# Ledger of designs, part 25: VH-VL binders against Large ribosomal subunit protein eL31 (rpl31e)

Target 1, 104 residues: Large ribosomal subunit protein eL31 (rpl31e), of Aeropyrum pernix (q9yd25)
Amino acid sequence: MPSEGTWVYVVNLRRVYWGRRTRRAIRAVRMVREFVRRHTKADEVVIDNELNNYIWSRSREKPPARVKIIVSIREEEPEEGGERIRKAVVRLAGRKLRPGRYKG
Short names: E, the ipSAE of ESMFold2; O, the ipSAE of OpenDDE; V2, 0.75 times the mean of E and O plus 0.25 times the DockQ between their complexes.

## First folded at step 10 (VH-VL; framework fv_ciduvectamig_arm2)

Design n6 (from m4 with heavy chain S33D, light chain N33D; at its last look DockQ between E and O 0.75; V2 from the best seeds 0.00; counts 0 for: pae E 2.6 > 2)
Fold by ESMFold2, look of step 10:
Structure n6 (fold): chain C 104 residues (1-104), chain A 124 residues (1-124), chain B 110 residues (1-110)
Amino acid sequence: as target 1 above (104 residues)
Amino acid sequence: QVQLQQSGPRLVRPSQTLSLTCAISGDSVSSDDAAWSWIRQSPSRGLEWLGRTYYRSDWYNDYAVSVKSRITVNPDTSRNQFTLQLNSVTPEDTALYYCARHDYDSFGYYFDYWGQGTLVTVSS
Amino acid sequence: QSALTQPASVSGSPGQSITISCTGTSSDVGGWDYVSWYQQHPDKAPKVLLYEVSNRPSGVSSRFSGSKSGNTASLTISGLQAEDQADYHCSSYTYDSTWVFGGGTKLTVL
């Protein structure tokens, strides 16, 4: 629903620890995707390597308890043509950035 | 204030390894708010990003497809520097080589500090 | 990664406005908002003019402005001055977590 823009969020990943240890990093990445889809209504979510690497940095069993992300949203025509899609691109945010709306 | 100081040979023979070093002052190579890149410039191709190293709880690299098979970028935390190794060079690797930083502290995601440049000639 | 397409050269007279284009793909210019422009004078390292498409770092003249539509970003320089004669480079972050640059544009101030 939100227009094109950029937001900074802190995503709580602690609930990933309630499940199986061997799937925690996988679930952490999925939780970030779900968070972004919920907040932006995105059809497609692109996660930057730095963010993915941060989540996996120690092992699949030890993702961080929370992660700060930058989410940029835009509407675009897909490469094949067809309906416009809502795309979210997500990267790891630096520690000094505060959560909130930055553009939009 | 961040400063990047480059060093390394200016002449390399074909098939050898090009090695350059970038010394950092005013920041840490292990800063999790930054990333450290090598970029080269030639008259025929302009600026060309080659690769980077960065620390996000562990060390990682990303490399341009064009050089991925030949390039290594390594940090050296004890000397606060990072290096470029480009294997099996040819005359097409002749270029002005820059090291550069980008950080996450500001909202921007751009190369905010550049080294002075090192002109490397690859010739027999 | 795909190289970004810029015109090889552009010229203008003092006081004129000019625009330099930078065309990429949906996986770089169109995919991220991390498009930056750099000015480079002879024998100098590049200096950032714009980041995130249109933002100016402190110390950059408001004569420099930027925009993006689809897969094409644009740098506009208004009120051309002799000191603007330089090479101009665009760059973009990519979906592969890499950077690509344009081929560069030589601006001649007549």
Scores: ipSAE 0.429, ipTM 0.812, lowest interface PAE 2.6, mean pLDDT 86
Fold by OpenDDE, look of step 10:
Structure n6 (fold): chain C 104 residues (1-104), chain A 124 residues (1-124), chain B 110 residues (1-110)
Amino acid sequence: as target 1 above (104 residues)
Amino acid sequence: QVQLQQSGPRLVRPSQTLSLTCAISGDSVSSDDAAWSWIRQSPSRGLEWLGRTYYRSDWYNDYAVSVKSRITVNPDTSRNQFTLQLNSVTPEDTALYYCARHDYDSFGYYFDYWGQGTLVTVSS
Amino acid sequence: QSALTQPASVSGSPGQSITISCTGTSSDVGGWDYVSWYQQHPDKAPKVLLYEVSNRPSGVSSRFSGSKSGNTASLTISGLQAEDQADYHCSSYTYDSTWVFGGGTKLTVL
């Protein structure tokens, strides 16, 4: 379980091709979301617009087979009477970035 | 070394279109790891991000809400440049305009290279 | 989108340490590390000093450091020098793929 910080992951999205063509991109985004949720235990996962666009870039039927992502994990303190929540923001990673922890 | 060179008219009449060009050297406008933005600066509004263009297997644009209805940022791969068009300008659009790059191979979403700036005055 | 809040001006003497604050909302500076700082001398384009709160690009002096607490990011300049006299801007990348800037801070070296 990664603590607060920044991580780079490679997410395999090939499984989305097992299902209906018209929903592959939607499922790919969902898969990224679930991947991040599972690995970070985040209560909320925010997918950056650029990453979303990339997944949809070829069509709704042809999402990328893999995507490299930057995940920023933070725990936010609640306002008065609230509960602490863990959030993860997911961005598209550059080609030169390698998987692993980059910032604690 | 990355360099951004701006060009375009410095005087625009109200209701006309502001047009600027940013020529890129040392990088590609269609780089999968970069994005290209326009930012303006004025005494009244400070620095203000306007919009960007970037290529990720397709061309995409993001625009600031404040100018979304009037702005177009276009890439030109043949000349390795990108442009700004801002329609229906008013004196409030008078500002120092910058083009800038961010490269997420650097792991951050910050502007690492800037053009020299172009002062554009909107006046009748 | 609302701008980040910076003090209009700060001042210090050579050798001193000064801090410039940048305050936003949870969607801007908040609990995230998307804050960058820029130095701008007269008639020059902004130059990045820090990104993601506290990271220095190559070539940036170690005299510049950054931190964040709650919704406030801070730029600290230690060992203040005359050449540090400039405008300083904070920025934050947002969830909707935009950037917001602070109003800028004028630093005067006395």
Scores: ipSAE 0.468, ipTM 0.866, lowest interface PAE 1.7, mean pLDDT 91
ESMFold2 (binder alone), look of step 10: mean pLDDT 90; pTM 0.930

Design n7 (from m4 with light chain G31A N33D; at its last look DockQ between E and O 0.65; V2 from the best seeds 0.00; counts 0 for: pae E 4.1 > 2)
Fold by OpenDDE, look of step 10:
Structure n7 (fold): chain C 104 residues (1-104), chain A 124 residues (1-124), chain B 110 residues (1-110)
Amino acid sequence: as target 1 above (104 residues)
Amino acid sequence: QVQLQQSGPRLVRPSQTLSLTCAISGDSVSSDSAAWSWIRQSPSRGLEWLGRTYYRSDWYNDYAVSVKSRITVNPDTSRNQFTLQLNSVTPEDTALYYCARHDYDSFGYYFDYWGQGTLVTVSS
Amino acid sequence: QSALTQPASVSGSPGQSITISCTGTSSDVGAWDYVSWYQQHPDKAPKVLLYEVSNRPSGVSSRFSGSKSGNTASLTISGLQAEDQADYHCSSYTYDSTWVFGGGTKLTVL
């Protein structure tokens, strides 16, 4: 499991095209969320609005086949009597970024 | 090198529309990794982000809640610039206005280039 | 949106180290590293010093460093110089795709 830090991933979203056209974009967002959850074991996954917009940019029926994302993983210290939680913030990655770990 | 050059009137009457332009050189307003913002500064409110425009297979805008109902940030690809329109201005909109860029190719959710600033005074 | 909280002013003598704090809510700063710092001299636009808490863009002096603890980010300037006299602003990118800024801190070099 990745430790705290910043990671770049490429998420394949082509599977969303196997289902109903009208729900492809929303499924794509879910796929990104689940991908990040699976790879980071984050308790909470936050998808940046810019990334969300990109996924919906062509229409709800035509999400991108793949998306490059930046995932920031952080663990929050609990409040009094609380539990530590791992959070992941997901942003759109630029074309020049390569998959891998960038910040630890 | 990226440069941002601002232009527009420095005096606006109450209830009128504040309009500014930010000309871009060294980058494209339709860059897939850049976003273009307007930020203002005043003694009473400090720095305040107002809104941005960016292209990601489509044009998008994000606006601050404080000005969302009055603000429009528009790109102009033909002139490689973007504009700010703020409607129904009041003296509270008097501020030093900046255009700025961020580029996430370098994990940049910070403003790396700024315009020179334009002091806009709202007065009758 | 609410602004981040900075001290109004700080001062130090040449050669000293000073620290400027920036405090926000969990949604603004929290455990996330979205804080950036800007230096602003009179009649100049802000210039980025640090991004994501502690990263320096190229050309920024190593005298500037950043850290975060809880909901508070800190800018430390070591080896204080006269040229460091300026206003310093913290900012944070938010989950709703906006930016919030601190109130700014005026640094005086004595």
Scores: ipSAE 0.599, ipTM 0.884, lowest interface PAE 1.0, mean pLDDT 91
Fold by ESMFold2, look of step 10:
Parts: C-alpha cells; structure tokens; sequence
Structure n7 (fold): chain C 104 residues (1-104), chain A 124 residues (1-124), chain B 110 residues (1-110)
C-alpha cells in the first residue's frame, strides 16, 4: 500500500493456538502487528486500546480466532528530514464493516 | 434513526453525586460496533469528553484523566440506556451535559448522534 | 483549559473562504488521523462536519474541507454563507484512547 488511506481487514489468528498456551494473547497481538506490516508496508504500527482489550478479553490463553481491524496509513517526515515514515494506526472494526478499501 | 434521550436532575449540591441517564432508541447499548460517551460543555472549558462504555466480548470503559477518579459510566442492557455518575461535584462541574454515540462501522471515531443536552448546575 | 488550541473567533464576508486552526500535541492531533470537526448553532447539539481529518459524512456540504500538518489541523469553509455563523469545535482521539476537544471558535459572517 504506497499511499495513505483506510482499509478493513480480517486477520486470522488461529495459528497462535499452535504455540505456547501462556503466550497466545501476546502472540495474537504480535500477529496483528506483523499482518499490518506485511499488508501495508508500515514502518510503525500503533495498536489502539480497544483492539488490545478485545484480544485479551477472555484470557491470555484464549485470544479470538479472527479479528476484524481498521488500518489507517499515514506518512510522516522524520525528525531529521530523512525518508518518510509510514505509520499504521490499527483499531477494532465493528462486525458490519466489510473488508476492503474505504477512504484514501 | 438512532435517538438519545437524556434525563436526570438539573441542580446538584457540592459534594453530591451527579447522575444522568441516556436512553437509546434505534440501536442497542450492547452493540459491538458502537460506544457510548458523556461529553460536557461549559463557557470556560468548551467541550470536554468525560468517558465511555462499550461492549467488545465484555464491557469496557475509558475515562478522561481529569475525572477518572470520580466518574463511572454504566450500561443498562435491560432498559437500553447508559448512565453517568460523577462523584464529589464542585461548581466547576456546572455544565451542559451531552450523551453521544460513536459508531465503529462508520469510520473515523466521531460522535454521530448526540442527546439533547442537560444543563446541570452545582450550587449551594 | 481546553487541550486543543483554536482561535476564539474568526470572521468573514459572504463568498469568502476562512480557515480555523486546531493545534494539539504529538499525543493527540499528531498521534492519530482521528481528528473531527463539529458545527454548533445556538441552543443545539454539535453536528459533525468532518472526520478523519478531511472526510465528510453524507449530507455535509463540500464547502467544508479539512487538512492536517504535524500537530495542527485546519477546517476551511469556502463560499461563506450566513448559515455558517456558528461555533466550530475540533476534536482528536489520543494515544490513551480518549478524546480531547478544542476550546471552540465563534465564526461571524459579516
């Protein structure tokens, strides 16, 4: 994703259940972050509190199997004026939103 | 259409608890695509977001730092409403209080529906 | 004290364009793209004009546009009309999952 915009994705988190039980929620958050990096090429990924709370809501051992997310991409100038940084901000999407590109 | 109807007392004495209710029609307080906020407005401070309640597999709250020690926002699923409790009020809590919805399906985290407002005066 | 800084008032003549600024910090306006603008007429609740910096909900005139640079967001009203005379509030989502608002700007249409 080379430009700024807003996208809705569904992230499959089922693979987190193949690892250590006590680290499943931690791995689920990491999987969301990695998914966003791969699909948007973001340099920095910021996870909203609501999304984090949702992933941890049942227990660290029982994250949801799938999560729908809204990803907003912006490009920022770094402090020293080098290459622009792509920042992704990620929040929990309502169930009614369909995956796809929405704004940008 | 979604409508928010507020009710509650309009005069509260210092140190009492301010309690307001927001009744919801056209949506559910337990909707997993919405969140329910209280926002107040005064001439000196303008609009000020106070807190919210929302359901995402469980109930959660977020509160503004300025009121976090005194505020509670509770859902009432059976009556399809949510409430504000603000403890230990002072005259600085005098304001026009709004309830408001934001819908996660609509993008952008903005308040799309507002109650009619309740002017609450805190005075001896 | 409001968390976001807006001019207390602005004025313009019919047909002009005016711009209202909203300055915050890296923890709010600069943190997320969740900046919104609300129009409020006397004795009425605020009504959203823009969300996510520059997007208009359905039913909002294209005369309203928005932008953001760094920690400052801007609302521009083009083709100023008498009905635009109102208070305008900016808001921003924060890194701690709260909202902050500006102090409001009173727009007078001359």
Amino acid sequence: as target 1 above (104 residues)
Amino acid sequence: QVQLQQSGPRLVRPSQTLSLTCAISGDSVSSDSAAWSWIRQSPSRGLEWLGRTYYRSDWYNDYAVSVKSRITVNPDTSRNQFTLQLNSVTPEDTALYYCARHDYDSFGYYFDYWGQGTLVTVSS
Amino acid sequence: QSALTQPASVSGSPGQSITISCTGTSSDVGAWDYVSWYQQHPDKAPKVLLYEVSNRPSGVSSRFSGSKSGNTASLTISGLQAEDQADYHCSSYTYDSTWVFGGGTKLTVL
Scores: ipSAE 0.284, ipTM 0.757, lowest interface PAE 4.1, mean pLDDT 85
ESMFold2 (binder alone), look of step 10: mean pLDDT 91; pTM 0.934

## First folded at step 11 (VH-VL; framework fv_ciduvectamig_arm2)

Design p0 (from n5 with light chain N33D; at its last look DockQ between E and O 0.70; V2 from the best seeds 0.00; counts 0 for: pae E 2.7 > 2)
Fold by OpenDDE, look of step 11:
Structure p0 (fold): chain C 104 residues (1-104), chain A 124 residues (1-124), chain B 110 residues (1-110)
Amino acid sequence: as target 1 above (104 residues)
Amino acid sequence: QVQLQQSGPRLVRPSQTLSLTCAISGDSVSSDSAAWSWIRQSPSRGLEWLGRTYYRSDWYNDYAVSVKSRITVNPDTSRNQFTLQLNSVTPEDTALYYCARHDYDSFGYYFDYWGQGTLVTVSS
Amino acid sequence: QSALTQPASVSGSPGQSITISCTGTSSDVGGWDYVTWYQQHPDKAPKVLLYEVSNRPSGVSSRFSGSKSGNTASLTISGLQAEDQADYHCSSYTYDSTWVFGGGTKLTVL
């Protein structure tokens, strides 16, 4: 499990095409969210608007087969009497970025 | 290499529409990695991001909540430029307006190129 | 949108080291690592000094460094020079896909 920092991942979204066409894009977003949760163990995953828009850009029926993402992991101090929250922020990565850890 | 050239009127009457244009050189308004923003600066409010337009297989816009109801940022691919339209202006909209680019190919969530700025005064 | 908080002004003598703070909420500087510092000379557009808290673009002097602790990002300028006299702005990309800016800090080199 990665600690706080920034990572670039490629998420394969092809599986969404096995389901109903009308739900492919929303499932793709869910898949990204779940992917990030699984890899970062984040309590909260925030998807950037640009990334969301990119997934929906062609139509709700034609999400991209793959998406390269930048995941930034932060741990926030708990509220009074609360627990520390691990938050992952996900944004769209440019094609020049390579998968891997970028910042610790 | 990338240059942003702004143009538009510098004086606008209250309740009218502020309109500015930003011409792009050395990059494309429809770049799949760039986004094009308008930012304004005033002594009272400092720097304030207003909105952006970008192309990711489709055109998208994001706007600041403070101006969302009055703002439109439009791309013009034929002229490789983008525009700002701010409706129903008041003296509070008097500011130095900048167009700017960010490119996310290298963690580009900052503005690396700026226009020369346009001082727009809202006055009766 | 909330603004980041910067000191209105700071000053230092040539050769000294000064620090400019930028404080936000967890949804601003504290919650996102995309903190940028801009230098702005009179009648000029802002110029990037640091991005992602501490990264320097090519051409930016190593005298400029950045850090973040909690909800506060800091710009440190070492070996202060006369040409460093300018306004400095912090900025952050936010969770709601917008940018917020600090109020700006005027740096005077004595």
Scores: ipSAE 0.656, ipTM 0.898, lowest interface PAE 1.1, mean pLDDT 91
Fold by ESMFold2, look of step 11:
Structure p0 (fold): chain C 104 residues (1-104), chain A 124 residues (1-124), chain B 110 residues (1-110)
Amino acid sequence: as target 1 above (104 residues)
Amino acid sequence: QVQLQQSGPRLVRPSQTLSLTCAISGDSVSSDSAAWSWIRQSPSRGLEWLGRTYYRSDWYNDYAVSVKSRITVNPDTSRNQFTLQLNSVTPEDTALYYCARHDYDSFGYYFDYWGQGTLVTVSS
Amino acid sequence: QSALTQPASVSGSPGQSITISCTGTSSDVGGWDYVTWYQQHPDKAPKVLLYEVSNRPSGVSSRFSGSKSGNTASLTISGLQAEDQADYHCSSYTYDSTWVFGGGTKLTVL
C-alpha cells in the first residue's frame, strides 16, 4: 500500500444494531476506526469531530447505517528514530464523492 | 455563482451582544455539500476562524475554543442566510467580520467564497 | 499571536522568486493535508491561491507553487510581478475540526 495517499470508503455500520442500543453510536465510531485500521494498516487513526458528530446525529442509539469517509494516510518519522508511524486521518466525505483511490 | 452578502457596519458597546447576518445566493444554507463559517480579521490577530454551521441529516456547529463560551452560529433556511451572535463583547472583538463557505465534496477543505466583510467596532 | 507562524513581511524585485513560510504543529499543518494559501489585496476579501498544500485552482498562475515538509508549509512565487504585492495568509484544518491561520505576510514588490 502506498506510504501516503487518500481514499474514499463507504462503511457499513448496520452491525452496531445487533448489540446493546445505548452503545450503538460508540460502537459505530469504533467500527469506523477498526475498518480504517484493517483497510489501510494504520497504526493510529484520528477521527475528525465532524464525522463523530454525524454518527451521533440522531442519538447514541440511532447511528447511520452507512457512512462515507475520506481517509488520508501519512507516515511520520518518530522524533527519536523509531519505526515510522502510519497515521490515518478520517473525515466525513461529501455525498458527490465516489468511493475509490484518489491520491498517492 | 455563489455570493455571500453581509450586513453593514456595526457599533456595539462592551458587554452587549454582536449580531451579524450573511445572506446566501447561488447555494442553500442547508446544502449537505457545504458549511458556513464566520472569520474575523484584525491588525493584532490577523485572520481568526470563529465557528461554522452545517447540515448533515441534522444541524451542527463547531466553534473555536477562544470564543466557544460566547458564540452562536445559526442557520435560517427560510431566508437562506446564517447569523453570528457573539455575547459579552469587549474592545478585543473589534474586527472586520467575514462570512465564508467551504465545500465537503473536495479534498481541499478551504474557504472558496467570502462575503465582503462587516466592520465591527466595540467601543463606549 | 496567530496559531501558525509566518514572517511579517517579505520583499523582492520583479522577476525574482520569493518564499513565504508557514509553521504549525503536528495537529494542524503536519497532521492534515488541508493547508491553504490565500492572497488578499487591500480592502478585498482573501482569495484562494493554493489548496491542499500545492494545488492551484483554475485561473491561478503556475508561478505560484506550494510544498510542505513536516510542520512547515511554503508558498513560492516565481517571476515576481507588481500585481503580486498583497498580503498572504496560510491556514490549516486541525485535529479539533477547526481552522487556524497564520498572522499574514505582507509582500512588497520593489
Scores: ipSAE 0.428, ipTM 0.815, lowest interface PAE 2.7, mean pLDDT 86
ESMFold2 (binder alone), look of step 11: mean pLDDT 90; pTM 0.913

Design p1 (from p0 with light chain E52Y; at its last look DockQ between E and O 0.56; V2 from the best seeds 0.00; counts 0 for: pae E 2.4 > 2)
Fold by ESMFold2, look of step 11:
Structure p1 (fold): chain C 104 residues (1-104), chain A 124 residues (1-124), chain B 110 residues (1-110)
Amino acid sequence: as target 1 above (104 residues)
Amino acid sequence: QVQLQQSGPRLVRPSQTLSLTCAISGDSVSSDSAAWSWIRQSPSRGLEWLGRTYYRSDWYNDYAVSVKSRITVNPDTSRNQFTLQLNSVTPEDTALYYCARHDYDSFGYYFDYWGQGTLVTVSS
Amino acid sequence: QSALTQPASVSGSPGQSITISCTGTSSDVGGWDYVTWYQQHPDKAPKVLLYYVSNRPSGVSSRFSGSKSGNTASLTISGLQAEDQADYHCSSYTYDSTWVFGGGTKLTVL
């Protein structure tokens, strides 16, 4: 099996409020994706709809300032072959889950 | 300890609305650490997840594609309950219906508490 | 029928090992690691046996183990006992933020 692991992070989204007001939720989702790519070196990031809904829950202009996420990492071979892809799948985490590694 | 207690009719006529209630103790239906689902079981189809309701600053639902056009799952915060409404039922909706919980504060994303089950027959 | 494919039945003698497969797609079993196995005895609600492919809840025997390769998850029961006679269901979270289940496997202990 490819390398895998599971981590819980808290992502600070405050920088979203520096940009255009009407794009804050879109930028918040991008920031989560960028955070995951940077911290896990994932080639591809899949964001669960529940996490997306949470970020948009009040409006596109009022995303949460912080979000806790669970990231699962695996290396996969694409169906058509080629290089292994490091894929991260991300969902919303409950507030009682502490940041850190949960499965390696 | 979380407990889920179900109630509702056992016989429903075709084309009517199936309505079931799940009362929650030991947790809150509006907890932002949990979500509340309906799951049914029949000999021909096995277990089938139908839908859920959950609170994340607002109320949200997710529904299985197979029932999406007919289903509603609603919370009732004043009674700490949630309900299933399944419209336009047919005999194929005959099943043992469960309510169930999954917890965002646990690492796993599975149904940790189940109601006792309600066998619903759809028949003329 | 069911979105995930399981054998309808399996049998084994006490002390043997058996494996139950659960095959899905790249959007469920292959896409997430939220694969769960439930054990269900007659007239009872399903009980979690394994979660996140291979994790055992407290109180579940180490005789139960799980794995996944590609779009197929597996439950292995070693040292079969009479009490293991039950129905076994796999489930997976999907990319549509829904859940899918297998059709169930009836395990008979001979």
Scores: ipSAE 0.496, ipTM 0.831, lowest interface PAE 2.3, mean pLDDT 86
Fold by OpenDDE, look of step 13:
Structure p1 (fold): chain C 104 residues (1-104), chain A 124 residues (1-124), chain B 110 residues (1-110)
Amino acid sequence: as target 1 above (104 residues)
Amino acid sequence: QVQLQQSGPRLVRPSQTLSLTCAISGDSVSSDSAAWSWIRQSPSRGLEWLGRTYYRSDWYNDYAVSVKSRITVNPDTSRNQFTLQLNSVTPEDTALYYCARHDYDSFGYYFDYWGQGTLVTVSS
Amino acid sequence: QSALTQPASVSGSPGQSITISCTGTSSDVGGWDYVTWYQQHPDKAPKVLLYYVSNRPSGVSSRFSGSKSGNTASLTISGLQAEDQADYHCSSYTYDSTWVFGGGTKLTVL
């Protein structure tokens, strides 16, 4: 599993078209969230507004078939008596970016 | 080369609306990768992001919580510009206002081009 | 919104190296990799020095470098020159799709 850092993925969303038309965009966002959870083991996944809007941009019935995303992973220090939380922030990736790991 | 040219009144009375315009050259307000923001600067609050507008098959806006109830950022495709409206201003809104661009294709999510700035004073 | 914390001022002599810190909280580090440093001369708009913590745009001197540890990002200026006298601002793209800025640091070259 990826450690802390930044990763670029391409997520296939075509499966959302097998369900109800009125819920395709909602399912697409959920699919992205679950994809990131599985690949990063994050306890919390945050979807950036621009990415969310991109998925909804055509209509609630016509989400994109594929989306390129940037995933930033960070482990936050626990509160007193708490556990460390692994958080992932998901953003829309630019066209020039290639899938893989990026170091700052 | 991208250039941003700001215009608008430099003096606004309390409770009135602050209005600024940012004219774009070298890029499109409806670019698929660019977003267009307003940022202000004051000695007391430093730099503060206010809001943005961007086009991704549809128009979207994001606003800072601090001004969300009073702010509107609108694109104008016919003139290739975007505007800022800030309602019900107070002296606390006195600041140097900048328009700026960021482009996510560059991966930075940073502001690479800025307007020249407009000092707006709120005073009776 | 919370602001990033910078020292109010730093100073150094020509040829020296100085470092400016930028510290955030856990609520501001959702996009912590998206740390940007800006240089601002009097009566000028901010100019990007570093993005994505340590990357230099075209035209930026190699004397400027950046790093990050925990919740603190750092800008290092080596071989300090008189022209480096300016205000320096850090920024981060946050969890809630907004930008936060530091309070700014005034650098004086002695």
Scores: ipSAE 0.794, ipTM 0.927, lowest interface PAE 0.8, mean pLDDT 92
ESMFold2 (binder alone), look of step 11: mean pLDDT 91; pTM 0.934
OpenDDE, look of step 11: ipSAE 0.741; ipTM 0.922
ESMFold2, look of step 13: ipSAE 0.484; ipTM 0.834
ESMFold2 (binder alone), look of step 13: mean pLDDT 91; pTM 0.934

